VH-VL binders against Uncharacterized protein AF_1118. Designs and how they scored, part 8

Target 1, 158 residues: Uncharacterized protein AF_1118, of Archaeoglobus fulgidus (o29147)
Amino acid sequence: EDFSMDAEQLAVVLLKNTISNLEMSNKFVEILDNSGSDSVYQNLWGVIYGALAVMAVNNEVTTALLDEVSKSQELSSKVGDAINSLGENSTVVFGDVNGSKGLTLILRKESEVLQNGSYPYSDNETLSEAYARVVAEFTSRSVDFIVKLFSKIDEAWV
Below, E stands for the ipSAE of ESMFold2; O stands for the ipSAE of OpenDDE; V2 stands for 0.75 times the mean of E and O plus 0.25 times the DockQ between their complexes.

## First folded at step 1 (VH-VL)

Design P9 (framework fv_miptenalimab)
Fold by ESMFold2-Fast, scan of step 1:
Structure P9 (fold): chain C 158 residues (1-158), chain A 123 residues (1-123), chain B 107 residues (1-107)
Amino acid sequence: as target 1 above (158 residues)
Amino acid sequence: QVTLVESGGGVVQPGRSLRLSCAFSGFSLSTSGMGVGWIRQAPGKGLEWVAHIYWDDDKRYNPALKSRFTISRDNSKNTLYLQMNSLRAEDTAVYFCARTLDYGGYSWFFDYWGQGTTVTVSS
Amino acid sequence: DIQMTQSPSFLSASVGDRVSITCKASQDISNYVAWYQQKPGKAPKLLIYAASTLQSGVPDRFSGSGSGTDFTLTISSLQPEDFATYYCQQYDSYPWTFGQGTKLEIK
């Protein structure tokens, strides 16, 4: 009854919902596990944003999740810290995994993304704006809709 | 430069409706991250947030006022509106319009304000 | 709703004095606080945002500090044009709320 989804559990649920390819989901979890328990939820910021944006096409699930996040300042603070920490070291791109269609978030080092020509953001674009653009393209939603969803998440995350 | 100019205030009887306008220039409400809204101030009292509207047409209201007030905009005219219904004596105030801009951060403070328009609700 | 409480509600000080105005939030709002100056008959003017960041064009005698629940606006050397009412605002969550105001009178 006083149970609320902690940041680690929330991140795992959002990861599963965002990554349609099970192999990539498992690889991402292995990467986080190898980072140590202290950093598991710290290293899921891009997946959290992407998962919530994908779930925005299913109004009931996304609304309920955002409502719960907004009610928990402790959870919001922890998730905010995780987003900030990961954003300094990593970038995320969308793509097909194993040639299959589906919404997939791939966490890469910035140097790998640049070398492959997969530029997730422009010179004057923030990371959250880049996510919004890419997620909007894959979900067939407007960029403005996704950007506002990210703003609502940021309001809940202190 | 950025400017906001309110109009439409006046004296109105309790129970009536009034629509305020705010003409703005120097920015577009279609710009991502942009928002504009209304803050009011009763005579001799402090500031009270009324409502806000964003570039994507998302609208936020002070819960105490949501049932009686509606915020809207016309991007082609760079104009913000506040429709006030079922006015009460306690709605007597100067109404300001003001801008917010989230330029890549959590930034919901008001950087530019209009001069205000006075609404007096009396019999 | 997050309540913002300012103290003092009014103070009198002389030109050249250092004055501080405090603002307390009813819950943790990190650094999401802005300070405004309002002169009689005028619209408020943004002075400080993010608790401590000075708005462009604002004199450097104004400064802000604090985090969490306790915030302070300081004017290091009062000038005659600083006669005004000062308001804090939290923008951590909706509804956005303001403090009740602090009226500064120059003696």
Scores: ipSAE 0.000, ipTM 0.486, lowest interface PAE 18.6, mean pLDDT 68

Design R1 (framework fv_rolinsatamab)
Fold by ESMFold2-Fast, scan of step 1:
Order: structure tokens, then C-alpha cells, then sequence
Structure R1 (fold): chain C 158 residues (1-158), chain A 123 residues (1-123), chain B 107 residues (1-107)
């Protein structure tokens, strides 16, 4: 078997889901900041719930894919290689490059000079390992965000 | 509005396990992440992990991942932390704490805390 | 893991004094820092989150400044009820970590 084909497919799906999830998260922050908590449910119900459903699915799929990749050292290595081939070795940019209002994820080794918006990773990690960890962290934050938003919607509805 | 009430103090022998409960009252239980934090006598705070009941997801500090198990019983609005293979260094007050539903939605800071459960590990 | 280095470990102060406590992250955490107050035998109490946002019901004499790696909690005019231990916490990345604490003691 050729794990490179499976790994490339996994890398594309993982990257696409990650970008989608991060863009949706950014869009929600903007909507909530502009609307205020008290009016979110009343003014943007359809948009909010539709986007939450997409984020929830993306979070579940991304978590499942990361879990599957983590079970095999060989598969993890192959997926990492595929991710590196899709992006730059030290920088991954997500979102709208027009006006830079999308989420920008810049990965830098701890030993390198960190720039604004950079996310540090250990000198002992490869970029692929750092990427997988950061995606897992962002997935966890997105799940927490959905939980917190549902609580706020419940409060407004009650 | 929200109150977190923890189980009573425990004295355990090295190598045993302990299961601490945290019962929530007031507010929606399933919609909030519940965290566990410990504090050894005279020491600082150490995060053990979180459980997000709505998704069934538990995330752990790697230091505790092999020994800690976080669970919830939604019917009784109770969260549990089980810690196995106890050592004397595990002697601490164990707190449950809840995430805030407000502020920056990326945030994980703790707006409500249980009263703490002292776990003493001694032979 | 992100290490949170808090200083000083203790400070002796009088009522009315300005007290400053610093917290330094080993790597960038943006504004994802919270501050807690703990009195002996009690659970921690949230004071500040998102570096600068005061929790409801917390007196305005408490404030935080900073972003990135360096954060400072300031008590502008210390009151008798403020003698306690203070902890910073980062929530930028897993695992969430706390500073070692600063005990504010009566001079």
C-alpha cells in the first residue's frame, strides 16, 4: 500500500476543515462583537445556528482525523510531509488575504524571533507536529466557543 | 446563582485511586466546561483537565493524562475526577471550576469554584 | 508548556499603598491572561480576564496592563480586604498554567 495517497487525502481534508473552522470562528467573533450579547439570538438566529452547525461538524471531523493520524507514527509522518508540501515550511496563512482580516496562523520555532501573531512551537517539533497540535488546540477552543455561545443563547431565550 | 459543591476530604494510601465529585446547582449544567485544578499545601495552582459535557470531550494536562479520568452524570448535574496510582506528591486540595459563558468566547477562565476537597496520600 | 513567572513572591504593604504584581509568560499569550485572588482556606476568586477586563463586582482599584508576554496587576489603593495571595493564569494554549503566586501581607 502507498500511504502517501491516503496521507495526501487526509492532509487536504484536515487543512480544508481547519481553514473553514478557523474562518467561521473569526466570523463569529466579529458578529458577536458587533451585535452585543443581548441581541445575538433575536437578530441573527438563522445565521448563528447555521454557522454553529458547520463549526460543530468541522470540530468533530477534525478531532476524529487528528485522532486517527496520531494512532500511526508512519501515517502521522506522511500527513506531515503532505501538509508541508501544501504550505510554506514555517508559515501557514488562513483566511482572507484581502485586507488581512482573516485568521493568520504563523508558526515559528521558539528559538526564532517571534513576530506579531506568530504561534511558537518547540525546536524539537517539526512544523507538521506543531500544526497538528495547534489544530487540536483550535478545535478545542472552537468546541468551547460553541458551548459558551449556546449558554448565552439559552440565557437570552429564557 | 451557580454553586459547586464538592465531596468531603479523603485519606488514601499510595497506589490507590480517589474519585472526587462536584455537584452543580443553578444554571445549565451541560452547556459549560468543567475544569479540575489542584493546589498542594503551600503551593500554586495546577490545571488537571477539562470536560465539555455537550460534546463528551475531555482534555487533559499531559502530566495527568495516564492517571486522570473526567466524567459527568448529566442526570444529577455532577462532574467527577478520578485520579489513580496515587503518590504522596498528589496530596493537595482539588477544586472543580466552571468556565464562564461570557466575555471573549475563546477564553477559559474560571468564574465559579467549588469549595475544594482535601486529598491526603499517606501510608 | 507555557511557564508563568510571577514576581515578587511576597510583598509587605500598608493600607492605601499602590501594589504591583508582575507575571511573565515564557512565550506569547496575546491577552489571554486572568488574575485570581485567594484568601487563606478559601477558593480562588476571579478578578480580571482577557488581561484588562474586570469581573463583575470587583472593585475598580484592581487593574491589569500588558499584552504578549508581560502583564502587571495593580491595586491602586490597598484596602484591608485585599491582603491575600494573587495568581495569574494563561489560557492561550494547553495545558493552562498558573503563576507561582504573590502573597500581599500586612507591613
Amino acid sequence: as target 1 above (158 residues)
Amino acid sequence: EVQLVQSGAEVKKPGSSVKVSCKASGGTFSSYAMHWVRQAPGQGLEWIGEIIPIFGTANYNQKFKDRATLTVDKSTSTAYMELSSLRSEDTAVYYCARDTPYGDYWDSYFDYWGQGTLVTVSS
Amino acid sequence: DIQMTQSPSSVSASVGDRVTITCKASQGISSYVAWYQQKPGKSPKLLIYAASTLQSGVPSRFSDSGSGTDFTLTISSLQPEDFATYFCQQYNSYPYTFGGGTKVEIK
Scores: ipSAE 0.000, ipTM 0.488, lowest interface PAE 12.7, mean pLDDT 71

Design R10 (framework fv_rolinsatamab)
Fold by ESMFold2-Fast, scan of step 1:
Structure R10 (fold): chain C 158 residues (1-158), chain A 122 residues (1-122), chain B 107 residues (1-107)
Amino acid sequence: as target 1 above (158 residues)
Amino acid sequence: EVQLVQSGAEVKKPGSSVKVSCKASGGTFSSYAMSWVRQAPGQGLEWIGGIIPIFGTANYNQKFKDRATLTVDKSTSTAYMELSSLRSEDTAVYYCARDLYDSSGYYPFDYWGQGTLVTVSS
Amino acid sequence: DIQMTQSPSSVSASVGDRVTITCKASQGISSYVAWYQQKPGKSPKLLIYAASTLQSGVPSRFSDSGSGTDFTLTISSLQPEDFATYFCQQYNSYPYTFGGGTKVEIK
């Protein structure tokens, strides 16, 4: 619930607060439907789906998030509508901000998570540890983006 | 320059409710989460809940979920905590505190209000 | 809920002493631990967050070590202004929980 977190926790907060509040879910969908090619709104889906990919790697976090969604057919429907807004063959790339090569995760409509590209990590790192490091790097490099994103959401709510 | 200023002390009867305010000045009100924490006399700290002003969404400690209500008025940069069905064990100092993420880093509970003493007695 | 077990509950120390306070989480909290100082009649003050990051303006004699479930706050050379109660807190998951506090008193 707080902004004092890494990219994974921020995306979890955004997803939980969005899906736990029908009005908020509708507002996110409305903002995206009216955004066209605006990179701020396109990147919002990248952050959300990137966190979902991290959760897929860490099953305990995925279970908690999916449990929340499963409690409401209406909320599940809203999440589905948002995913469908990306189109039939949509992919979301996470972790390659400003062209610096990092973890690239491809999320497809069929719920298949693919890790694409060379991810620079040592032999001593597990996949989860390497991902956590990239998420921290992404958050550090995306401070202005996160602040701008929240400002846009606040503007839409007034 | 950031300050959180809370409303004054309250004396309440058992079964009544209390509403404490926390006015933020300095910084952008919507750029952080606001939490409420209480401390009974001579005791430790207990988290009641938190609210994210930009979303208007609140998360509660289950212990307080049925009695606590967190709200914000963005136009006045003020957060509120209402606690109903008061009992003698609710006698405590109630604090508001902010969580901030900005360009310089992460600051969990970096600023606290001065506290509001709520006394519940007959 | 994640339980934060803090020890000792109190410690008597002299100026110049090294003071250590431990905090144990009942489950993993990564680096999402913060430490606060509270003086009588005052609000808590943030000292350290993210397990090792010192808040601006806080003296370097304060440090934290640990990760996962075990954390230690160290005051390397106690000063007169350091006599206070110290609390640890996890902010990894809701509800946020605090340790019971450690009162650092003059011997």
Scores: ipSAE 0.000, ipTM 0.479, lowest interface PAE 15.0, mean pLDDT 65

Design R11 (framework fv_rolinsatamab)
Fold by ESMFold2-Fast, scan of step 1:
Structure R11 (fold): chain C 158 residues (1-158), chain A 122 residues (1-122), chain B 107 residues (1-107)
Amino acid sequence: as target 1 above (158 residues)
Amino acid sequence: EVQLVQSGAEVKKPGSSVKVSCKASGYTFTSYWMHWVRQAPGQGLEWIGEIDPSDSYTNYNQKFKDRATLTVDKSTSTAYMELSSLRSEDTAVYYCARHEGYSYGLWYFDLWGQGTLVTVSS
Amino acid sequence: DIQMTQSPSSVSASVGDRVTITCKASQGISSWVAWYQQKPGKSPKLLIYAASSLQSGVPSRFSDSGSGTDFTLTISSLQPEDFATYFCQQANSFPYTFGGGTKVEIK
């Protein structure tokens, strides 16, 4: 139970670190959204979307987790086992520092979309609206993933 | 043989509950999420919810959250969907379907059960 | 919720015809769309996922295109076994939502 409380507190810290990074990007998007005409936004759309996609699916949570738990040999061991047990979930959503196969394939598909000039967001959706949706979805998925991850760690800790 | 086999058709009265089963075989049951999707006669597909058989973690469509309950029995590789407070509008074919992982953008259903017709009539 | 609108609701075609089905999302869903085929009395069958990945065993005459809000499923040369109802699905966010379906029927 104490371990469950510690895991919950750690999940909150990891989520805050991820949200902080996304908030920095959100401020940048707000500046771009307010600074020009549609033609100016259109010239940067692919670059901005690519950055948002990378932040939404990269390994920020995994990096923060490893950094935070490195001070606890016990948690480091349990986290490693739990991440391995999640397989594709951790690989595709959070990746690794060198890029896993799953993350690489997702980034490649996003890159192909951008290169072909087929942007994944409608002209009817503003850049700020698109970013808010991506952040909300990423936050929801990150919360679910962290809760599930720590639940599996807690179950393995007997 | 990789397959999902569902329980037989049900006829229920309004206000009652129904419990549909979905038995998995030919793959590792705990490695795939199990979803439930329904289709009313002549209409489209509607997602009800998902469950991870490894830990019974669930997510529900808000429209069904107060009436649907998803469970699994790992010993028999069987998933269950219970829907309570049945109305005539709940008459539909109910499907179980699997997917691997819940990663962003990879929510697709590669294997489906044969479907269970639930008829709600007085 | 993201609404998926398919058009046409039905199309009459002959063997050998090129058939095009469109799907429009009410908001951006990137490339996160899947396509399913459903024959009368049977469960849906996955054809394509993540807007380009052809499911194993699905013939190469099935292809898709699109990104953002506008997506297209194409059958390059319709075969007798292709007469069915087709559905698109968004895989971007909860709850997962499907299009209303397009029935491809014999002329």
Scores: ipSAE 0.000, ipTM 0.486, lowest interface PAE 15.4, mean pLDDT 68

Design R12 (from R11 with heavy chain H99S E100D G101L S103Y Y104G G105S L106G W107S Y108L L111Y; framework fv_rolinsatamab)
Fold by ESMFold2-Fast, scan of step 1:
Structure R12 (fold): chain C 158 residues (1-158), chain A 122 residues (1-122), chain B 107 residues (1-107)
Amino acid sequence: as target 1 above (158 residues)
Amino acid sequence: EVQLVQSGAEVKKPGSSVKVSCKASGYTFTSYWMHWVRQAPGQGLEWIGEIDPSDSYTNYNQKFKDRATLTVDKSTSTAYMELSSLRSEDTAVYYCARSDLYYGSGSLFDYWGQGTLVTVSS
Amino acid sequence: DIQMTQSPSSVSASVGDRVTITCKASQGISSWVAWYQQKPGKSPKLLIYAASSLQSGVPSRFSDSGSGTDFTLTISSLQPEDFATYFCQQANSFPYTFGGGTKVEIK
């Protein structure tokens, strides 16, 4: 039953591992902290855990976080629900992909070989917009919420 | 606490079949792949196959595809591996193991069952 | 099939020693390698995945390096609980394959 990180720390970890931009990470944390809706906050909690489980960022913080999730029945349930909402057998990797900015979206599990693809984003699209677009392909309900949240980050950023 | 608990040791005659179970607890069963891996006494590890409990989609090592059958029972969170036409060379410890990421990020066999010894002898 | 070749097959070492285990893939696997520890009579335990992520609860003395076809697991200062057999695994393509194992024995 133990959980060793709060939502603010989790959001900072997600953004640092994904974007590697302290100012953007701070802005995301500020938006989460100022959220006045418990239901919005609870839904975001599950989505963040699911995104971390789906996003393959290879560092000890992400590994430790996923391990803590797997040890907690409550968190494992939330992560399971969030992963299912992101699409079956799908993994999204984004950030610095082999020295290039981009997103890696996994193709269908019909293949007998491990498959992945990358979706480089344009200079007219922020990393948060690219992330929201990719996530939107996997869920119908979470899409508006993720896009609106990241739009607020982009609006506050520039 | 994530646990994978396997059925007990089996002694089988050549030509028969064996069915090993793996009961999962402490996580959402349908959100993770289940793998089967064997190890002959004192030898290395050999991957048999994987199953997605959410839809029973399977991938097999070609070496085992004509003899191995992987199934799940979602109501009991239990995975099964059946191996037919047993030979003495099939004597090994059989493990179930969980992976939470499959495509693009690599497969993580993060939790393993305790193993089931299958002995094939006359 | 991708063959994973480990060396050495065994090594005798003392507490405090630096132990290096190598693993060579027969074709490129990028960074999709995992390392496992197995103690006698027990199941394998995941140590490192995706060529730099330590599994929770794994001591920092374990590290790995490499990409493409050549990979290394290093134990910087061997402890009594580290005497075990170590395996590498490629997670790049089917079938998933393991190295032959390296037994780390007390000298």
Scores: ipSAE 0.000, ipTM 0.469, lowest interface PAE 15.5, mean pLDDT 66

Design R13 (from R11 with heavy chain H99G E100Y G101F Y102D S103W Y104L G105L L106P W107E Y108A L111I; framework fv_rolinsatamab; at its last look DockQ between E and O 0.04; V2 from the best seeds 0.00; counts 0 for: pae E 15.0 > 2, off the site)
Fold by ESMFold2-Fast, scan of step 1:
Structure R13 (fold): chain C 158 residues (1-158), chain A 122 residues (1-122), chain B 107 residues (1-107)
Amino acid sequence: as target 1 above (158 residues)
Amino acid sequence: EVQLVQSGAEVKKPGSSVKVSCKASGYTFTSYWMHWVRQAPGQGLEWIGEIDPSDSYTNYNQKFKDRATLTVDKSTSTAYMELSSLRSEDTAVYYCARGYFDWLLPEAFDIWGQGTLVTVSS
Amino acid sequence: DIQMTQSPSSVSASVGDRVTITCKASQGISSWVAWYQQKPGKSPKLLIYAASSLQSGVPSRFSDSGSGTDFTLTISSLQPEDFATYFCQQANSFPYTFGGGTKVEIK
């Protein structure tokens, strides 16, 4: 299945259910619309992370994710992958078990993709390689980073 | 409707093994983890382990790791727990229970089987 | 292993009473706790599993609070169907562990 399209759908769902401000929702949609083919991976991740940052700032993360759990485990997995990319803060946010199970889920998902001969990422990149790249990029992220990211996204469109 | 139906009560001798089944219906079997929890008479709940039906990946309580084996049969949507080298203190009601993994939510067991009483008696 | 200590082990209460059950973890578990109700001869039933999130079909009189090591389940106005044993469960670390249970008995 096209994992990038799942990410776009997730971002739209999170924006509709989490962001109370229509102007903010429109800004995120514009970011998605302006995502180029060369930078789709980075821009989609940015949109997803931006949505999660809004949820975190609004203290609505648990409620929104609980609602999504009732609808789609695949969407929860995509959100989890993005949040786990926070790096050093993952254990504090999730707890020991959730971080561990999340990591093994990512690794098992890669194994499944390999066995089925499907690669959802362009450039001959495997899921594990994509995850390693994302983790390396976001290893030092913190809650303060999420707040700053949201602020910068908002500012960029004024 | 979502339900878990377990096999019937068993009486076993010390040193033997027991295999309890748990048949799932009303949901996508591979989308949830299956947990096993026991409750000895007059005691609290004790977690034995969990299995992901999608790939049979397991996590065990170290207390049971050498004696418990969790398996699934995807074709029948059935989970199994086998416990070997039974002792009298293994006398308990054994439950299967459904759990959903979410990165930001505590693991919790929302649907439970009716329980299987296993009595270990000489 | 993380030990979950519940108090009291039993409480006698009347319909309409506010009942408070406490659960203490032997180490910090943030807010990673769930609460269950078990009636005699029946399987446990999930009550609360994420902050203030009630399992579908659970009455609003059930609520929880706490973080770190000290957690509380509150029944704001006890009903006849609430006489049962209640358990807390931590989901922070393997193995998952449960409290010893609190039996809510009719006075």
Scores: ipSAE 0.276, ipTM 0.713, lowest interface PAE 2.6, mean pLDDT 70
Fold by OpenDDE, look of step 2:
Structure R13 (fold): chain C 158 residues (1-158), chain A 122 residues (1-122), chain B 107 residues (1-107)
Amino acid sequence: as target 1 above (158 residues)
Amino acid sequence: EVQLVQSGAEVKKPGSSVKVSCKASGYTFTSYWMHWVRQAPGQGLEWIGEIDPSDSYTNYNQKFKDRATLTVDKSTSTAYMELSSLRSEDTAVYYCARGYFDWLLPEAFDIWGQGTLVTVSS
Amino acid sequence: DIQMTQSPSSVSASVGDRVTITCKASQGISSWVAWYQQKPGKSPKLLIYAASSLQSGVPSRFSDSGSGTDFTLTISSLQPEDFATYFCQQANSFPYTFGGGTKVEIK
């Protein structure tokens, strides 16, 4: 998409918006704490993770979903692993301004799946639990995909 | 209750400027981008721009880039839209509207002000 | 800019009728479409965005569909309070743009 700004500007806008969401910040911290991830607060990827997590947090319902994620060690761990992967591949992911745009573009597109996709259910799983699981899985898979994509394709999706 | 309350109607001469205010309440002002949309009489809606109240970062419709200025006062949770060099074509109801999403998604507008009629006439 | 061509511009219908409003985008915009209801002298009201059911207070008779360039808002059974003007909006790219509107009138 064309947002009438360059990739870096777009990334900054999106990240700033995420950071300014103080209401959700506490839940991010909780999830990160539960994830067992290291150095998430010492690098930029902590903020990036915030962006990823906030993608699922747009209202009270989403807040409830984050609560569900935070209550699950498994789901928190998946999110934590995603953060670590991003941290380890930060240069690849954000190698250039176009890469930053690509990442943010991908994130926007992937969020569409979360909004209007079908959620898999397991036995005795509530909608919120299912959604939380999908969100966690989405976060993990999105990071993996992005890293792989940008490792192979420069200026992907620009 | 989440609401946006805008300033009253304005009557302006061509070439002048108008500044419309939009006071937000019921939510964290700095957590949501504020948008401005106008609607000419009997016409559709036109997006003017957006502002991040947290740091006043803005994006403008290129059509208005040179004439529109979006600002905020965080202390009063108030957003402002100033439009300069007014023309008759600028006659419209101007709305402030809260972005639906305060994160990475493209935005719709879930909360709207009541609108401010700006009439530009000689 | 992305143009949103909305049709029809007006439709006459009766209570209980199924009403369909279409928006066509000048380019692919995924599912980033919002629909608004506006009554005379009132501000637009968000109905649906990107097929999201998270917007509270919207009756289930309102639904949206579409992806890419063609989008549809459907009112399954028109109610008296549904007579209004409806707008689509794309949120895919700056500048955000709206359809021209569809006025749903009483037949």
Scores: ipSAE 0.000, ipTM 0.569, lowest interface PAE 13.9, mean pLDDT 77
Fold by ESMFold2, look of step 2:
Structure R13 (fold): chain C 158 residues (1-158), chain A 122 residues (1-122), chain B 107 residues (1-107)
Amino acid sequence: as target 1 above (158 residues)
Amino acid sequence: EVQLVQSGAEVKKPGSSVKVSCKASGYTFTSYWMHWVRQAPGQGLEWIGEIDPSDSYTNYNQKFKDRATLTVDKSTSTAYMELSSLRSEDTAVYYCARGYFDWLLPEAFDIWGQGTLVTVSS
Amino acid sequence: DIQMTQSPSSVSASVGDRVTITCKASQGISSWVAWYQQKPGKSPKLLIYAASSLQSGVPSRFSDSGSGTDFTLTISSLQPEDFATYFCQQANSFPYTFGGGTKVEIK
């Protein structure tokens, strides 16, 4: 895939891959839960909290960027410096509040695709239905994990 | 061959309007943002604004917000820039330019039209 | 607006000379600078995008460096076809702004 695709078509592809990755993540958490090991929750809290933060900005573009950056120490350092310097002048890259350019344009197109309700994900689900299912499940599991972790922390602290 | 071909030179009176056209060929018109940049004689470059041909969304340099209007005609792959309430300081060469769309990085202008000289003179 | 201060305004050089052009941004713009060449009577041509990538067909004698606020374009061995005006452009935030230009003249 390249950026010569129509922005709406790119948004559909990114959503399909995001849904698939979340399905895999949910299945991985199911396997961990079925293991019956409470010690796993302490070690995974940071991962689950990080995943919640990433859900707000997760898409194919961000995932592919992070994957390519992870393969190169030079790129990792360069991207880190770029992100640190984006502060007050990041509108061109991340876009504006109206979603007219940059990442906010892609997020706006993803929102429009989800509102449409006609895009297929599979033979039996639209993209909107699949996205709602996997996000609701991911959010629910993350909240449940955080509640369990905090209850164990409160118990240990007292 | 990717090309941007602009309309011909114009001579205008102060207070009038000008509409410059930019016809794109050799690429998918709706896949790239179109930008407008001007250059006064012997001077540097000044960004006017941009338009997304897919949905006609625009961003303008604040300096031009009240006078510039960017539009597109998807059926002819043509972008337009209209500048109203012309003044003598608006005398310049007006360029259309295609935004290079890079997944990781902000736009640069990889393809430029030949330029349209607009002269504002009484 | 981010001001791009380009220097020198002009340079007179001989074939084979090394020419260095600088741009300073009024605030940090990371590596997000593009460089353009404009020959007399012609539209600008993109040379380098994102402070590292040469456009197709651009000679390897052109290079850039810098990050944050200070950027340079270098022509390692000036050729007769390189006489032109050169512009930097920040692509960090709206409005996009350009340096004032540097005219490179062959003696």
Scores: ipSAE 0.000, ipTM 0.500, lowest interface PAE 15.0, mean pLDDT 72
ESMFold2 (binder alone), look of step 2: mean pLDDT 89; pTM 0.928

